Miniprotein binders against q9usj1. Designs and how they scored, part 8

Target 1, 298 residues: q9usj1
Amino acid sequence: MFSVGKKISFILPIKGVLQKLKDNAQKTVLLDATWYLPTDTKNGKKEYLESRLPGAQYFDIDEAKDHKNPLPHMLPPADEFASYVGKLGIDRNTNVIIYDRKGFFSSPRVFWTFKVFGHEHVFLFPNAFNAWKTEGLELETGEPRTPKPVVYEGAKLNKDLVASFDDIVKVIESPDAAGVHIVDARAHERFLGNVPESRPGLASGHIPTSINIPFTETTAAGITAPKPEEDLEKVFSSHGLTDKSVPIITSCGSGVTASVLFAALKECGFKDVRVYDESWSGYGKRANEDSSLLATGP

## First folded at step 21 (miniprotein)

Design d15
Fold by ESMFold2, fold request of step 23:
Formats: C-alpha cells, structure tokens, sequence
Structure d15 (fold): chain B 298 residues (1-298), chain A 80 residues (1-80)
C-alpha cells in the first residue's frame, strides 16, 4: 500500500481507524480475529461474544479453514472464503480492519488470508482495546450486531502469497538457483531442535537453509503491536534481509506467527513474501520420516 | 494483593532456566518485583508491582514462550 510522495501503511493507528469508520463513501467492517494457543484457557469467540469494538464481527480461523485437511488453520477454498466473509457483510469494496485482543498475534493471519484471496482494502489495528480505551471510547457489549449478508465476488487464491511443501523442496534442493530465503518465526530453542514438538509425529528442528527470526523480535511490549518500521528494518537487516526484492517464505508451527512476519516484511516494503501455510505441522511430519529434510542447531 | 504466579516444570533444566531468565529480563525492563522459589523440582515465579494491562500481555507472551519451549506452565493472575 504505497503511493508517490509517501508510504501508506496497512497498519493503522486509532486515528486512521476512526477516519475509515466515519467515511460514508466506503463501508468499513471491523474484524475481531482473537485466537489463543491450545494450551491457553481463554477462548477468542467467547470473549468476542462478551465484548468487542462497536460493530465488530468475529473471524474464526478455526472455522474459516479447509475442513478436509487435518492440518491446523489451512486456507479454505476460495468459494468458502467468499461465502464466509459475505455473511459478515464484507464485499470486495469493503474496508476490512482486523484486530485481536492480544495486539499482534492472530490478526496478521486473517490479514494474510484476505490478501491471498485478492482483497485490496485490508488493514491491521494493533493494540486495539488499549487504544480504544485510551481514546475514551466505549466497547460494545450484549448481543453482537447482525450484518446484512452480501455477495463476495472474485475470490481467487493468489499463489504469489502462498508457499507449498513442493516450493520448500525446490528451495532446499537448489538453494543458490532458487534465491529464496526461508524465515522461521518460531522461538529459537524450537528452531534449534532442542524441544520435543507438542504435535505427535513431528521431527524437532528446522527447514534446511532457513533462518530464525522469532516473531517477537518484530513486536513491541511483548506481542501487543509491531515495532515501528525503522526498528523492523534493523531487525531484518541484522538477519541479512536488506534487499527488498529478495523472495521470502515465512514459516512457523501452523502459519499464525509466520503471518506476523509476513505483515512486518510487507510493512518494510519487501516485495515478494509468501507464507508456508502448512509450516512445521506438515513439514515436521515429513522430516520425521526423511532426515534429508531436517536441520538442527544454529 | 495483586500478583502473577507462574509455575513451570519440565525434564530439561536448561530450558527452565532460560524461561526464568526471560521472565527476569522483562521484570527488570518494566520495574516488576520478582520472587523465585524452587520446590520439589518445580520453579515458581511470583511477579508483583505490575498493572493489569501489563499482566495481560505478559501472561499471553509467557504462554506462547512456554508452548514454544515445551515447558508445562500454570499461570494465575490475582487481580485484587
């Protein structure tokens, strides 16, 4: 989202959010994308039903998925994505502003999902509840508002934003010829292979040739917001990522935190960024059966 | 008395130490009081002097880190 003379960011401060919400010429929908790890006792949909930003709809990454694939959170078919978001009142002309209650964790996954299916006017609102409260604005409670369903036309998977296992294999088989960097958003000890995987049947380690940038290196105050762009550029350059034209594939455990890196890289102007949707949940199983797919250590 | 109590355990003492060191680092950064107890092979960390806002994002972060490090974690937030 760039224009001549200045950068236009898809990461909006509250002033930008409020501007879009009061724009009568173009509909804006807020999406609550709050999601918690399986080990957390909290539930994002339950919290949404108790309170939300006014008028927000809930986007459930565990519902809007490929239900025929046993891997977690895999992208839904395009027609199912279209049906899902259409029921939330979102058409192709709708501004979509996505937040989560923990700031900058699951909302980038939903942002990436919209981008994958060709939605141009999609934005992130980090630290949303705190920003809303600081502005003196009230949350909405009680029953959520019922949107008027619309037809979402033209959803088509943009393969330039998604990497497959075959894409990963091509990179590791010919790393010099591929010229693609694989970036792993997992915590460092998990990347090294020092931690047994919680999902059964997965090897411990990482994709050969990949570099580790735990997603929390790109966030401020824990995981509430992305770092400012100038600090993000320092993070990426410290890991050798300086050429904005270099193709990058992000990965993690299941595609959620890889999408945080996707958003951070795009904010810094990296032109060719894809998310490996399967991430370790699919790759690690194959690497457990074929050691040529597995690297460990630094 | 408002506090966050974190109980961790696991078979790898080095991973437990690294987790505890990260908690200490955050506590130093934010002026949070830390007490650490080791009882029967478990580590208990008690954090005091933090706002509810800070406690909420810290708990979220620490649950992610524990998940990533394969550490069993129980976190209680007493809000008073």
Amino acid sequence: as target 1 above (298 residues)
Amino acid sequence: DKYVRIRISGMNPELLRKFAEEVIRIAEEYGIEVEIYVENGKITIVLRGLSEYTAEWLIFYLRWLAYEMGIKVEIEFRKE
Scores: ipSAE 0.767, ipTM 0.895, lowest interface PAE 0.9, mean pLDDT 90
Fold by ESMFold2, look of step 22:
Structure d15 (fold): chain B 298 residues (1-298), chain A 80 residues (1-80)
Amino acid sequence: as target 1 above (298 residues)
Amino acid sequence: DKYVRIRISGMNPELLRKFAEEVIRIAEEYGIEVEIYVENGKITIVLRGLSEYTAEWLIFYLRWLAYEMGIKVEIEFRKE
């Protein structure tokens, strides 16, 4: 054996980011996807306007959503996604590199969104600000650069990356026959049902048959970066996730941290991973009205 | 003279204890000094000996954890 082929990762270190930014054969756009929980007083868009990686555009998960759905952060219609990213200078041939400034937290949600609408040249840049500073590079301040709008053609929802409530019901009604793992990214006490939900009308607990992997088990230095692949493999195998061909559906509160698990699973070579976009925000309402949908405890 | 002060409160003392245990675990992992004060059902945690980089991600992480656990949290970072 002379060489072993290595997987090309969509998670880029700064060297890979800089190489793509210098490559004039294909346009690259950096996206700042920073987003804060409602209980945090910070605002990602305001911070972006103060400073950013040079040339970065802002992707607002609270703007690029289904505005007709009361559930948080639901995927936008394909034509609205296309219009939104086209205004950021992104067409189907654009390399998109996504970061968030505080952690490996909201950028995977945006990564997943691009994948859902068929964008293949999309990458993640974890711990971006620290990596940039350590490389001796300057942030951009002042007025953000204004991209020339382009047309984004061919956005179409890829159902193989999104799970519906009906998909969840099929799994819980016949778990052995379905052969699907449902993985919950929420904190352990919330999964157990020991924490009252802050929103009215949501049951406390989890989807029957699901397993709990709080997303922070997959991150390093708190939430700044994913763990190395070999450590991710250990995390997943310790939870019984060893067969890379078995379908997985990730869930959480509203689809943000479920996307961190999506990215981590894909990095480890899991072939069939979907995000349940409604997550507990939608499921928990139904489980409050139908106890057959609710599990509590370990 | 840099410190992070964390004040937590809530109706469930067991959840407050578990939150504090996580803060202590992180403090041990990163060599951070920790002081804990308990008064009238509220817990105050003071962390010292950490960089600004460490403080920033730790604060973000702890706000997420408090949100997930239904805990009220006030966090103050003093750089000097």
Scores: ipSAE 0.724, ipTM 0.892, lowest interface PAE 1.3, mean pLDDT 90
Fold by ESMFold2, fold request of step 23:
Structure d15 (fold): chain B 298 residues (1-298), chain A 80 residues (1-80)
Amino acid sequence: as target 1 above (298 residues)
Amino acid sequence: DKYVRIRISGMNPELLRKFAEEVIRIAEEYGIEVEIYVENGKITIVLRGLSEYTAEWLIFYLRWLAYEMGIKVEIEFRKE
């Protein structure tokens, strides 16, 4: 008897989203993860309060964070993650479908956060508002629905999905022996060191040994959706990433666009992908104080 | 007469040029009409002939790119 294996994708088209929403046997929660750069005049929470996919709850990456760490958007402690998502009506068995309004930008960060704390039933819905409208479905307006809080049990940080500064140092000190690729999702000019950092005290440049794949190389129509898997494989191959078993650490400015690369790599079947949560916000400060940690140029 | 007007400025003229070139590249790819004006060290780019859907993701992308390149950007979208 031959079983045909189908690759299970965590990136859902509208039909897959609707199928999970129709399933009465397993609870599904939609999360609006919309987040804008501080230089943008728009606010994701404000937009969520005006309109959302029906029944969606808002996940705020600037609230669900380590409040004791001055670095932006650092992962919260596991018990604080559990409390946060429990208030949104999410338990361990809940299907969580995550979108952001205008791109494939901040929703992968929230996806990664759920994976880090061991939540298996988590999915991404790219280009959600356009897909919803094209299907002839209406948005929800007015007062958001209030979920009944639940207990989230068993949240535990999975270190296999998170890289620390010490992990980065091990790679750059012994690149051949480590066998790890560090991949930087920032725009090319920022990677090269040609742009002063907006955050104080950060060097301009990149982590030695790292390669630059700006996250937009992995997206379609600007940043609205990921590229099809075949095109993603070509992007990664063109940068020398062909062996799916080689460990990869993604980095960026503060861990948001590094998570876009995380999702794209996982979709292509890369087995060992971690996000360097501090990213340049933490590393760049150290590199400003120790030039051996800093590379510039191509 | 729906348009997107983008005004950029910054200390590094090469980065301003590269930003403008990226806007032009996208405009050519999507059949968007582009006009460029340079006045007193400020570059103004006006885009026409684009859908609201295209304008929204393009504005979002250009704000991200401007942030990454250290460019001050002001974007106005007139939907009418």
Scores: ipSAE 0.789, ipTM 0.909, lowest interface PAE 0.8, mean pLDDT 91
Fold by OpenDDE base, look of step 21:
Structure d15 (fold): chain B 298 residues (1-298), chain A 80 residues (1-80)
Amino acid sequence: as target 1 above (298 residues)
Amino acid sequence: DKYVRIRISGMNPELLRKFAEEVIRIAEEYGIEVEIYVENGKITIVLRGLSEYTAEWLIFYLRWLAYEMGIKVEIEFRKE
């Protein structure tokens, strides 16, 4: 009886998290990846300092980025990533469990980032605060623990998980030949181009040939968790995504919610999923200068 | 009384309407009481009969939606 080893899902329930925390065979680090929209008055770091899961470190997506790129949340260089996570006490063998206060909003971005740099032992913990409270566990308050810095070795950007503008252009120039689906995680009205962009110099609309799947279609109410796998399958199937071997590129406004789709697609077993890191913040500028890059409507 | 008050404004009344409709849809789905007021191009929505947990995730969702729709949103959550 070939025990088809149940591929351990990278999405962990609280039971799975607790199990990893109890396992002394491997170091585990909890990461608070709480991030809010720029328009929100709340601050993830501030909230982290107030309360967090016990022992959690804060991963700031606004700091762990390429500071030489004017676009928001672009991937940092590999060495900078390594330095950043090393200071958090994370090495190549560390179990990294990522959560955010909202449940399943910004944590997937950090998850994707770790995957991009080849980290194997990385997990998502949806709805962490609620799950923690429900189990009667206490949060940590006061000054966070300062981790012992370690050296993170072997960080290398996996290009197979990152789509560039050039990759997008290849798809739109030869959509039938490419066989690649571009999936936009933005809200429907934004996708249609019915909404003026808040940032100057950005076109309104979407990438030609792209499919709109607002990331909220893949999450439970309030963006607290991903939908169950069965429900995710239905969502993706309804949008024509049935062949799990077909390459997919996800996009959004700034690369955050595109990662939610990335996680959801991966949960459903899609094999080739990349995130367009520039997303609309970068693409919209290009489309503003070249109308051939812009589509509106459905 | 516990309530969530949502005030939205923007240059496109159609977008405001669509946003309001989404709130109504959610309210109906979850059995939340909803009151809507329109004044001077602004829409105020008051939600009652929801738990704190429901309020918290709903507020976050609505903030995202408002951002995506390019509308201004002000949200007040009275817990007690």
Scores: ipSAE 0.730, ipTM 0.886, lowest interface PAE 0.7, mean pLDDT 94
Fold by OpenDDE base, look of step 22:
Structure d15 (fold): chain B 298 residues (1-298), chain A 80 residues (1-80)
Amino acid sequence: as target 1 above (298 residues)
Amino acid sequence: DKYVRIRISGMNPELLRKFAEEVIRIAEEYGIEVEIYVENGKITIVLRGLSEYTAEWLIFYLRWLAYEMGIKVEIEFRKE
């Protein structure tokens, strides 16, 4: 009887989170990765300071980025990542459980980031606040605890998880040969090019050959959690994504919601998933200058 | 009474319409009462009979959608 070892999902229910928190054998750090759109009046850090899961540290995606790159939310250098998380008390052996206040919006970006730098023990806790409240657990208020800084060793960018513009171009130039699916997580109207871009110098449309799967199709209502695996399979299958071995590149506006797709795809067992970090913020500029890079419509 | 008031505006009436339709769709799906007013090129949608939890995630989603659609959105959530 081959015990098909239940692959432990990196997506944790509250019970899983609590179990890890109780386990003293390994250090666990909760990360509040709450981030809002620039157009939103809310501020993740501010909210974190007001309330958080007990002991949670804040991971600011606007700080933990490449500041030398003008594009939003570009991956930081490995050493900067290491320094940043080290200050949060995270080392390579730390269980990192990431949540956001909305449920499953920005936390996947941080999850992806940790994966990119080779962190093994990283998890997502969807709908954390609601789950916490439902269990009758209390939030922490007041000044957050300052963690003891540690040294994060061995941070190295895994290029297999990050797609570049060149990678995209290769797909466009030889779509049949590449066998790579580019999946755009943006809203349908934006994908179609029906919406003017808010940022100057960006074309409206999508990457040629790309498939549009708004990331909200992979989440529960309100972006509170990923859909169950069974439902995710249906979603991806409906878009022709059935072969788990086929390479996938996810894209969005700035790399955040692309990571939601990343997480969802990984949950479904897709083996080769990369996030195009530049996403449309970078690609749209290029497409604005070169129409061959731009597609509109379905 | 708890309500969510959504006011949207933009230069593209078709996008406004689509946005409104999405709100209606969601409202219908979750049994939320919907009132819609159109005035001076702006659409106001009032949602009633929803929980705070539903309101919160809906507001977040709609903000995202509005952003994605290039629509200006103002949202008021009255909790009581």
Scores: ipSAE 0.776, ipTM 0.906, lowest interface PAE 0.6, mean pLDDT 94

Design d15
Fold by ESMFold2, fold request of step 23:
Structure d15 (fold): chain B 298 residues (1-298), chain A 80 residues (1-80)
Amino acid sequence: as target 1 above (298 residues)
Amino acid sequence: DKYVRIRISGMNPELLRKFAEEVIRIAEEYGIEVEIYVENGKITIVLRGLSEYTAEWLIFYLRWLAYEMGIKVEIEFRKE
């Protein structure tokens, strides 16, 4: 057996972020991806307008979405993604470093979105505001910088990173033959079906055969950063996820925390990871109409 | 004198208890002082001895957990 070589990580510490910001040969854009649950009184865009990492642009998952789909936060069409990020000054050659100010919560969703459309130079910056302050660096306040729009060419949805409802059905109808793990990032009680869903028309429970790994098992200090890779491997192995070649589909309520699991799995070297973009917001509606799609309990 | 006050309510007492147990677990992990009061079917949790940094990520986490558990939560952070 051969030893594994050094791993290149898309999760950057402050020093790595600063190195990319200093590199005049390749443009770097910081993205503030801060987003809050609908039950939270805070607003990510409002906070961005008050203060941000210097030069950061705001990426709004509720603007950069499929506006024709009633489900929350669905991936935008590729041309709309391209137009959106081009207005932020991002082209195919731009290093994109994504943070959210209060946690490691919504930035992985934006990271996944860039990966889905084929953006190679995309990175995550966990615990960004604390790291910035600890380095003695100032936040930017006042009017945000206005980027010069550019053309983003070649955005194309990579189906290998996205799972559809049909993909889920294939797995649950033939679980052994499919050889795919479905992993649910929601809190345990919601997975069990012990919690009425807040959205009308959604069943309470989970996708049959799925594994529950609440995304907070993969984070440190209560959602500020991912755990170190060694600890992430222990989390996944404790749930039976040891073979890194087995395909995994992550799910949650609406695709946000499923993307935290996506990032954690990729950091650990899992080769085939997809996010089920609809997640429970779409699946739960179908499961409410067809109980064969619904499981409850452990 | 910094504190976080968390008031929770909901139709399922077992879920309220589990939420409170998670807050206690975090408080023990991070050396946070906790006081819990039960009144009229509601639980009030008061956390002391935490920094603003710790309070902010904790509030964020607890709002996520409350949402996931179908619990109505009101959180007040007194910074001074």
Scores: ipSAE 0.771, ipTM 0.903, lowest interface PAE 1.0, mean pLDDT 91
Fold by OpenDDE base, fold request of step 23:
Structure d15 (fold): chain B 298 residues (1-298), chain A 80 residues (1-80)
Amino acid sequence: as target 1 above (298 residues)
Amino acid sequence: DKYVRIRISGMNPELLRKFAEEVIRIAEEYGIEVEIYVENGKITIVLRGLSEYTAEWLIFYLRWLAYEMGIKVEIEFRKE
């Protein structure tokens, strides 16, 4: 019986998290990646300062971005990423466990970011607060600890995990030749183009040839955790995604929920998954100027 | 009584309807008591009989959905 070695999932239950925290052979850092939509009254950093998992550091996706790009959450340069995580006490050999307060909303974006820069030891902890409470563990309050800064070496952007606008154009110009699936994580009505964009200069609709899989189809109720792998397989199969070797590009509004799809697809063994970092925030502007880039309806 | 009150408004009545239907669907699935009425030109949905945990993730989801649908949403959570 060839024990098909259960590929150690990068998605950890609380037991897995606790095991890593107890293992002194490797440094482990918990990252609170809590982020809310700009329209929300809640603030992730503020909540972090109030309470967190013990020893957790805060990863602010609004700070750890390319500030020279007007788009909301473009990847930072490699050196800036390295500097940012180094200040959090993270080096190349650090186990990084990422969670968010809502469960599985913004943490995948940070996970994807670490993967993009070649970090190997990165994990997701879904529904962290609830799991922590259920185990009777205490949260940390008061002033967060200040980690000892370290040098993060070898940060290099892996282009295989990031799709550009040019990559999208290649797909839409030659759908049959490209053999790439573009998956939009946005809500269905937004995908259809029935929703006016709140930002001026953005078209309403979707990328031609793209399919819509609202990221909430891959999560438990309330976006608390990813669905079990078996259920994810059903979701993806229902949308025609069965071949694990077929390249996939995920997109959303600003690259956050696209990363949720990224994580779910990777959990199901899809080999080639990229996130279109600009997502609709960037693409919608382009489509507004060029109608050939815009599709509406199903 | 613990309740979640959701008030939605917008220019597209069809989107408002779809949003309300989604709330009803979730309420029915989880055995949550739901009341719907129109007040001051807004659709008001009141949810009762849900745990704090359920209320919290539901509110988060609905805020996201409202954003995605271009709907103005006001949510009040009375914990007690």
Scores: ipSAE 0.795, ipTM 0.914, lowest interface PAE 0.6, mean pLDDT 95
Fold by OpenDDE base, fold request of step 23:
Structure d15 (fold): chain B 298 residues (1-298), chain A 80 residues (1-80)
Amino acid sequence: as target 1 above (298 residues)
Amino acid sequence: DKYVRIRISGMNPELLRKFAEEVIRIAEEYGIEVEIYVENGKITIVLRGLSEYTAEWLIFYLRWLAYEMGIKVEIEFRKE
């Protein structure tokens, strides 16, 4: 009776995190990926400097991006990624455990980024602060430690995890032939096109043929954690996503919450999931110029 | 007393209504006391009887929702 070993979920409870931290066989690095919307009064880096999980390093999604691209939060080049994480003391053999202060908002973006560049040993720790406190563990305060820089080798962008605008167009032009589902993680009203875009030159609406699954449908209240797998399956099934082999492309405003869907879908065993990195920040501009790219309503 | 005060404004009254309804829904689900009134053309929602933990995640969620709905939101959290 081959015990099909339950694939250890990349989403770790506190017990799993503690186990990895105790395991000296592999280097483990905690990453604080706390990020807030520009409209929020809070700042992730500032909060990190105030308190963090012990030994955690900060991963700034506003810094670890392609600075040559005017769009927000585009993936950095592989060499820049490697340089960035190397300075954090992360090499390809390092266990990387990612959390954010809110629970499960920005950490999936960083998770996806590591996956894109081929890192295998990457995990998510939902609701980290609450879990940590509940266990009676102390936070670290004061100046964060500076890790010893290392060389991250072998960073290469996996295109299978990233959808381009061209990929989207292919789906739109041949929806039946492509058999690809585009899932929009944005709020429903934004998906419908009922909300004026704050950025100039962006259309309001959604990608034709796309379905709307606000990413909050996949999280616990307050975006503190992903829903349990059983509940996630119900959510996805309710939207017609039952076949785990069907290719899925996730999109949102700027690629952050699309990654939440990515993580949730992966947790449910979907095999082919890509994130449209440009998301609406890039697509909305194009749709503004070409109405054939724009859909409104349900 | 601990409370969360939310003030929302915007040009689309339907969106404001939907936002308020969402707050009410959450309040009812979690047994939070909710008071809603209109002041100076703004909808004000006051939440009482919630833990700090609940307040924190709720505030975060509502800020996101407001952003997504194009609603201006002001939130005051009195912890004590």
Scores: ipSAE 0.820, ipTM 0.922, lowest interface PAE 0.6, mean pLDDT 95

